# VHH binders against q9lmt1, part 8

Target 1, 351 residues: q9lmt1
Amino acid sequence: MLEKESDLTAMEKPNNKHAADSFSSEDLVSPVKKAKKSEEVSGGGEAVAAVGNREAEEDKPSFVSEEKKEFLVEADVAEDKGARHTMEDVWVVLPDASLDFPGTLRCAHFAIYDGHGGRLAAEFAKKHLHLNVLSAGLPRELLDVKVAKKAILEGFRKTDELLLQKSVSGGWQDGATAVCVWILDQKVFVANIGDAKAVLARSSTTNELGNHTEAGNPLKAIVLTREHKAIYPQERSRIQKSGGVISSNGRLQGRLEVSRAFGDRHFKKFGVSATPDIHAFELTERENFMILGCDGLWEVFGPSDAVGFVQKLLKEGLHVSTVSRRLVKEAVKERRCKDNCTAIVIVFKRV

## First folded at step 19 (VHH)

Design f6
Fold by OpenDDE, last read:
Structure f6 (fold): chain B 351 residues (1-351), chain A 125 residues (1-125)
Amino acid sequence: as target 1 above (351 residues)
Amino acid sequence: QVQLVESGGGLVQAGGSLRLSCAASGSISSSYAMGWYRQAPGKQRELVAAIYSKGSTRYADSVKGRFTISRGNAKNTVYLQMNSLSVEDTAVYYCAAEVETEDEETGFYYTEYHWGQGTQVTVSS
């Protein structure tokens, strides 16, 4: 039944004005000073003897051509469908990725795209991403890290834009995570979205003496990528600000685990992004190899475990193709990875 | 510093059971895997069982069907249930964790294995 009530109130106005001031001044001038002098003195002429100019043979600086310590890059890939009905992973291995963009800089490109909800987003990214990065001005003559990062960022943006248009017109909703590497001369760029990873195997010591002392200094397994999962604090905050809900199972809208991916058209409004993290480093004698892997690989391998596995096989003198195949076979057959499993092994050899 | 402390080892008769526990402490923000290794006298250290961050498990062939690795409710605990123990299972059992550490040189993270002190398991005939 009951009832009430009312109230009103309205008010009010006001005004005010002020004010001015001015301050001015000063000149400071100061001065010219002059001074003059003078003097003469004269003296004597001693005839010291013409000691023969032995022409110092100018030691022609031996241009030690800094032999640009060129790194040979050897890479290969392996994939296995695992226990899945379909393979949703796609990969790129391009030791020469210059395509229609020639230049003096070496350009290699390696990528894994892990598709979810289908393969179409991963296939689209494989087809377009590198071309979009090149078209965005990936350096070909003069290495500039900022220019390269900008080109990669724009390439990802443009690829996702075109992919989303294709997703609409094609009536599909697939998404894909990515881990991508570009090698420009001796500079390595790593870009990722989602939970695919790149791991660098790096020596702890610069042995100045090129003796690979077989002394088992364990390679450090450096994780070059950070995962973009909806449950992670920064990504969670970003997703929540976009109106996305993260379920108790750590999934956006109860469905998507990753917070960054290509495609996922319906999740873009909830803050899913295709903006990659991008890192760059210089190849030195300490960089032994890299492992790129999908989430399926990293489900059954830790980074140090994977580095140890690959290092052992490389020390046996196995070709990178065999190493990649054995890594994936170990993941799927021995360690019972239940997902698609793709790995790229990239070996850096000093020439 | 990451510390791993094993417990639950001891003397057991053949056919008996033991449950090993490992508690991890310190800067364990992200472990990629935790596991159990063993070293018998005069043998190399070998993997017994591992559990990965997503819950996938791995076992040595010699312990399949007898041993079970599991995580505790606390993120930093791992158990090894050992059933149908045999004299060949006699070893020092070590807990291990693959953990991320910040690389001061690069500003990236790297992973390394941390090890417990081990616990003796002795199976008598």
Scores: ipSAE 0.876, ipTM 0.955, lowest interface PAE 0.4, mean pLDDT 88
Fold by ESMFold2, last read:
Structure f6 (fold): chain B 351 residues (1-351), chain A 125 residues (1-125)
Amino acid sequence: as target 1 above (351 residues)
Amino acid sequence: QVQLVESGGGLVQAGGSLRLSCAASGSISSSYAMGWYRQAPGKQRELVAAIYSKGSTRYADSVKGRFTISRGNAKNTVYLQMNSLSVEDTAVYYCAAEVETEDEETGFYYTEYHWGQGTQVTVSS
C-alpha cells in the first residue's frame, strides 16, 4: 500500500508567481460560457422562503435605506513554507468573484486548500471549485440560502469528481483539505473539508452606548468550522462501514488523519469524502473580521489569541495586507511554526 | 466553568529548581492552548510558556533553555519545570487555558482564556 508521487511533478512546474498575489479564475478556467448560462437556469431555486433577511418584508419607514447594512469587504492573504522546503498550501482571494456570472448580488470568495502528497489536488481545487459552484447555481440575483448551500455542495462534489479523473489519468495521489468562504450580499457561507479552520471575530450582543472607549468593545473568537478526522464518531462510523481501518495512531489505514478531502483517490473507497460542512450567517455591525488558516497557523495560535493579534493591528490602522503578513510572520518567525502556514484575513467595514 | 489550580510554588535558592503544576477541572480536552504567565510586583503580566493542542511550545526569551512546559495525564495537567532560577524569576505565576465555550446566541463555539489564582515563586540569593 506504499504509493508514490506521479510523474506530474516532472511535467508540471510550480508557479510561485501566483502564490503571493490575488488569483483570477478568468485565467485558469476553460471557456464554458454557454454551459454556465444553462446551468444557472437549471439550478432552479426560487427560494424566497430561504432569504435570511426577514426584516426586509416588514413595512419600514422610507427615510432609512437598507444600505445601513452595507459593508466593504477587504481581504488579503499571507503564506510561508515554514521549516518545510516546499509549499503545498494554495489560496484564493477574490473580493469580486462574479467571473462570467454577472448579477446584482455581491459575490466574494476566499479559500485555503492545504495540499498533502503534493500540490496537484490543491491547485485543481483552486482552479475549479468556485467555477463549479457558480455553474451549479450559486445565486447572483435573489439571495436564497438553500439554493446557495445546494450549489456549494454540488460544486464540491463536481470538483472532486473531475479531480479524481485527473488523478487517475495523471497517475498521482495528491489530496487537499479546504476551508472556503462565499459572501453573497450580506450573507456569509463557510464550507470545509478537513482540518483547516475559519474563525469569526464578533462583538458582544450587550454593547454599552457611547459610555466607553472602543478599546472596551470585546470581540469573541467564534469557531465556524469543525475538523474532520478519522477518529471522530461520525467520520469513524462512515469509514468503518466502508471497510476502513483506523490504526492505533488515529489514521485511516495508518496513513490519512483527515476523513474529508479532495482527492486521496485510494482512500475514497474507505469513506474519505469531499462532502463539506456548510454554515451561513448574516453580516451585521457585530461581525468585525474573519481569519481563515491552515492547521499550521492554528498549531501556534488559539482562536482568541489570533483574533486579539489581528484586532490590535487593525486598531493601529494597519491595512489588511500588512495584518495578514504580520500574523503569518508571527506564527513562523516568533512562534516557530514548522509546517506550511497560510492565513487569509477578511475585514468587514461599515461604509 | 473550567477551574485552574496551580501548585508547586514556594521559596527557593538562586540556581535551584521548582516544578509548577496546573490541574484543570472540567473539560480541558477542548483547550486550544495552556500556559504559564507571571507577574512581578508593579509589572505587567507576561507570558512565560505555552503549549498548544498539537504539541507546539512557546517560551519567553528570558526563560528559554531554563524552563520547560509539558503536559501530563489525559492532557488535563500542565507543568512548568523551572531550572537555574534567579532573583529575576520572582513573581506570581498564573496558569491559563484557552477553552471552547458554547455560544448560546449563535450555536457555534467561541474560545476564551481562563486563569488560575496564581502561585508565588520567590528566589532568594
Scores: ipSAE 0.749, ipTM 0.893, lowest interface PAE 0.8, mean pLDDT 81
Fold by OpenDDE, fold request of step 20:
Structure f6 (fold): chain B 351 residues (1-351), chain A 125 residues (1-125)
Amino acid sequence: as target 1 above (351 residues)
Amino acid sequence: QVQLVESGGGLVQAGGSLRLSCAASGSISSSYAMGWYRQAPGKQRELVAAIYSKGSTRYADSVKGRFTISRGNAKNTVYLQMNSLSVEDTAVYYCAAEVETEDEETGFYYTEYHWGQGTQVTVSS
């Protein structure tokens, strides 16, 4: 029963006024003068001879037109539902995204969305993310890395906002991880949320001679994405500050493994975020290819292993469509991936 | 520097069993996979078994149902239980790990394979 009371104490407005101080004036003035003087001296006009200025032919600087080293981008995708009943992965392959959004900058877009709890969040992201990034001011005329990163960040934010509204109105709670690539001329932007990954195969040496003939140098498998798992120290700290609990199985509230995703409406209050990590790099002759993959691919391939597998098939002269299919087939049939498996292989060719 | 140390190899009779152990040490931030390879005299090195970061495993067809790869309780340890050994299993067995290393040029991480020195397994008839 005990009704304990309401004490509203209204603590006051303190007024403090303080002061105007004035500091002043000083004048410093001074002075003037002096004027002088004259002298004339006259001396003589010796007519030194007109040595014929041979016009040095200005060697017109040969504008070595920096031949814009153009890179051809070839890409394809493969998917397999594996041992799952349904496919929750969704992908985008747009080697020329400038067709729908003309500009002076070449634009390509590639993405994998790995759905969990269903595919509705992944399908929504596929439909809206690229458009929201473009609408947020992805550069079309002049490349600016800061402007591009800001547009990608805002595109992710806006996509998740709209997705959450759709999740509420639709009565579903699906989530999706993402790995996304935008290529603007020779600049590559990689954005991810969750545990989908991008791996770059890069040559260790610039062979000065441009002859790709030394078949022997191993490609470095560079991981361009950081995974966002609830158990990772920084993500764990962020989730815990939001009141989320990481269970003994490494999952948020015992259910969600990732700390960043689109959707997951019920986990947003526990600090699940759709804020991507964003990296950018320049394409050079050292960039051979990139592999985008869902978590199912990376369950049964390491980055160096996947790069070695793809490199071997490309050296056999196989088309990127065959390479992507063989990569996913190896993952599912030979390596017994138990999840959905999706991979995009992007090959960079110097023209 | 990353080091892999194998143990548990030796001489065994056909139909016998061995358990290989591997411990990885050094600057290991993350490992994507650990595995066992073997090289018989006059043959190429071949994969025997691998275990990935999420616990998925793979085996060569020649060892399926006889060999089992597992992780230790310690970080960066892997075991290979080899049962029903045959003369055809005679080889040097190498531990391998795909390890993440910081790339000083790009500021990203890359992965590479590190190898042990190998342990001899000899199966007598």
Scores: ipSAE 0.874, ipTM 0.955, lowest interface PAE 0.5, mean pLDDT 88

Design f8
Fold by OpenDDE, fold request of step 20:
Structure f8 (fold): chain B 351 residues (1-351), chain A 125 residues (1-125)
Amino acid sequence: as target 1 above (351 residues)
Amino acid sequence: QVQLVESGGGLVQAGGSLRLSCAASGSIHSSYAMGWYRQAPGKQRELVAAIYSKGSTRYADSVKGRFTISRGNAKNTVYLQMNSLSVEDTAVYYCAAEVETEDEETNFYYTEYHWGQGTQVTVSS
């Protein structure tokens, strides 16, 4: 039944005006002055002697050839199936990745693909991604960071498009996360989708003498990638806008933990994307090494812990192949990683 | 500034139990690992237990089956339940955390270890 009513009220508040000012001035003019004159004079012819042209040896500018501080890149990989029934990780180590696309720029490529629900998507990405990035116009003669990032984006897009077509025809249901590195001359590009990571070990100071002072200044463990998980606020919002539901366990539709991956054909309609984050940096004397790892490695290592572990072994004079093997062995055998474990160690040496 | 505060140490008889607590505070973007180390008189600091961001745990062989590391309900909190304590467990126990901080130079994040001040655990015979 009951109706009730009421009303009120309007309040007004106010005006204020202010205006003005003008300022004007001024002229100043002045003047022309004219003058004048004159004169003459004459004479004498003295025979100034032939001072020999000392050819000034033109000091040829010493082109200090800026010795392009070239960095040697040494890299290797290790993998272990761990406690899993199958190995779903695949990797790429190409210190020279220019085979089909020659150019004056150095091109190295490193990647880890972590498969979930199988390894077909990871194997497909391994086979096609680098080629698609090159075909999309990855710089080979003139370094352009914007062009390189655009080529990487298009390479990821094209790889996922082709993978999804194969997934339909082949009945594939698996997906893959990725962490990828391209080195173009001295520029490093890092791209990722999912929860695979790249960590850079960087010195805090440029010691002028190029001697890595034995003084144990810990390398800074810089995380070059961010994870793409469905529970993260930005990814969660994107997934929810696409009609995806994140369960109480933090998984999309109760199944998928990552919000970005290759493949995952059934989850694409819920907003799973193969669009990578891409970062770039310049190699300097401060960049010591990089660690690429699958989620299994980073389950049992923090970035600083992994950097400390690798740094110790490199200081012992161990080859990068032994270092990568010991890192994965530590993860799986000593730290009891329960997943597939893959790591790539990339060492930067000044030449 | 990142700070780690330990609590729950003290004197206990052999065969007794203690529960250590640690809370990390400050400018922490994320925590990759939290753990407990101990240092006995005249010995080196050693790892006792660690817990990683995904919930994986690691223990020293000397404490397996007796000690349990767990996360609190609060972010950046860790506990160490210590059961069946022996005189050999007498040490200063330190909380540690590997935390992520923004790197102003690179505009990336980096990780570093932070340490608590330590808490004394004394096990009497």
Scores: ipSAE 0.868, ipTM 0.952, lowest interface PAE 0.4, mean pLDDT 88
Fold by ESMFold2, look of step 19:
Structure f8 (fold): chain B 351 residues (1-351), chain A 125 residues (1-125)
Amino acid sequence: as target 1 above (351 residues)
Amino acid sequence: QVQLVESGGGLVQAGGSLRLSCAASGSIHSSYAMGWYRQAPGKQRELVAAIYSKGSTRYADSVKGRFTISRGNAKNTVYLQMNSLSVEDTAVYYCAAEVETEDEETNFYYTEYHWGQGTQVTVSS
């Protein structure tokens, strides 16, 4: 029996949005105090050269191997226009996301792009982002977390750069938020701009090697993303330094609620950014599934509520395709979500 | 530690009205949802109404059009206005909130539900 410790210490910028005030989307939010105690953050690090002689540090006997736990990744999406006349959500589900970039590392990719002002920015991101991330050097042979994060960051930058050129040429002003996942081998990378959300369902610690919750215990709903809204302190500061005005309705220039997005050409000069937050964590036996959702899903589901809903259906033996469809159907038909609703459920199954 | 305190329950005649209040105390980092659940004798706890962070509301079919959930100005309170009450509305009503908590094990946030102690609503015919 082998157990691996979950490594959820992400190599990312600390999130300093810890306001005690209301987080209503219609209200102005007070500035968030700086995080009092941050977890270790390493950014901008350079690899150092190998040190010293390496005669032979450690030799394992030839008949003893290092054991790995393999996981199957099963995922599916569901979408519904809701009560809107248009569908501006766009999605990607690629359990094998190698495309024309050969390599031996497992590579999976999932994304939701929530379009606003039209679908063109979301469609552009669907077509270009993953390819740009691969082209920027996403690892395909040897996993390197810093290289992967740099490739993701560059992919977002390049995608927005090219999108803005098309926006100028085409005379449109569409924008899109993003929540993206890459799985390289057993390391998960989550990147976001805007207010779509990724949630991880994780079992609780036990008093023995079995760290999983079975039939009787609920899973923890771990929120992997921080929303980027104009009213949040870090985002507000960048906007105000760029000359942007956050109106009493909480929107930049009275119009844009999100502070990060692809596109939104006219708002880029006021501090709207396509720079993502990027987090990484290791898959272990404790990570059961993830839910990616646009803001339409989360209008009528809190994270723990959604995790419980999905967990119940998975325990009944339903396939992920049915689970994702029922989640979106519940949001739209039973809970009467009016907006576009898109969800991706990503299940980690032990081999 | 967040605490939820309900008030406003009591005995009322069929066709009457009550207004329930719930105040959250302690530090709330973020609330994704607040709402009201009820449990009649011998039955399971069921959702009555919820209000989400962006203001969307959800109601059980049995109370639509009769009950209204709202948040107070301070955003740490919720109210349930209950009109046209019937005997079938008799139950203990619980306030609930889904709030974020820092997870020291993972350095992310997780969410969980917190519950009040409940307030009795009794509707006489």
Scores: ipSAE 0.717, ipTM 0.879, lowest interface PAE 0.9, mean pLDDT 81
Fold by OpenDDE, look of step 19:
Structure f8 (fold): chain B 351 residues (1-351), chain A 125 residues (1-125)
Amino acid sequence: as target 1 above (351 residues)
Amino acid sequence: QVQLVESGGGLVQAGGSLRLSCAASGSIHSSYAMGWYRQAPGKQRELVAAIYSKGSTRYADSVKGRFTISRGNAKNTVYLQMNSLSVEDTAVYYCAAEVETEDEETNFYYTEYHWGQGTQVTVSS
């Protein structure tokens, strides 16, 4: 039934103003001065002083060849499906990643992709990310940290774009977290999305002798990655601004724990991003090794615990392949990791 | 500075039970793990039990089925319920926490172990 009604109002106003001002000039000129003088003359004498040919010993510039402190990089991987029915982790170990994009800069690449909802996103990222980063202009002749970071960002963006297209056409919804390392000569770039981690084992002091820290000085376990989870304040705010809801268990829409990942096609509208955090550092004699791991590894190892475990095995003279296998075996068999477990151990040796 | 304070140690008869408590305080950004270690006279310090950030636990083989590690409702608290105690369990028990700290040199975070002062557990025959 009911109809009602009305009204109106309009209001106006106005205003304008103005001001201009102007000023000014000054010239100042000044001047001249001239002077002057003189003069004189004189003379003679001959003295034929015997110019002793002091052979100038040409101080051959001691080209202190900056001995390019060359670092040897040794790396290996281990994986175990744990108590899961399937393995959703995939990895890349490329100590020489220069084959497709030759250049004067040494290039190594290492990555772990932890798949969720399936393996397809992780497999796609494994196939395409490194190539997309290279194609985006990862430096190969002249190292520029800013250019390298830009190439990594664009590589992640392009990989997720193509992955999402494939996800639509393939009718799948898988996602993947990532931890990625690029080594360009002595510069290390670490990029991550989600909760996969990179941990650097660093000596507190440069022992002059370049020898691995004697038994007494614990290596510092530096965490080079930050987790991207919806429960963290910055990520929570970002997700909520995108209209995502975080459940009481910390999951986006009650399902996804991570706030950044490749794929997750249905969660992109809620603010899930494939934009990585990127850190860069220079390799020095203080850098002993790095551990890349999926969330399954870090569920049953702290960073310092993992560094201590790896350090002990390396001090026993074990090859990096045995060290990586023992790390994963410890995680799954002894510490009862229930998830997929993948680890890459990267050892830095001065040559 | 991070501090760990243990409590609940004491004298108990064989077959008895104790509950150890540990509270971590100070500038704790994140805790990756908390645990209990023990050191008997003339022996090395050994892991008894640990609990990780996601709730995974580990135990020494000698205490499996008898000891239970758990987190408290308060942040950075851990308990060790010790049942069916034996004379071999006599030791100083130390709380430990792997804590994340900002690295002033690199602006990264690193983790290190912090230790309590220990609490004496004595099991009489």
Scores: ipSAE 0.848, ipTM 0.945, lowest interface PAE 0.5, mean pLDDT 88

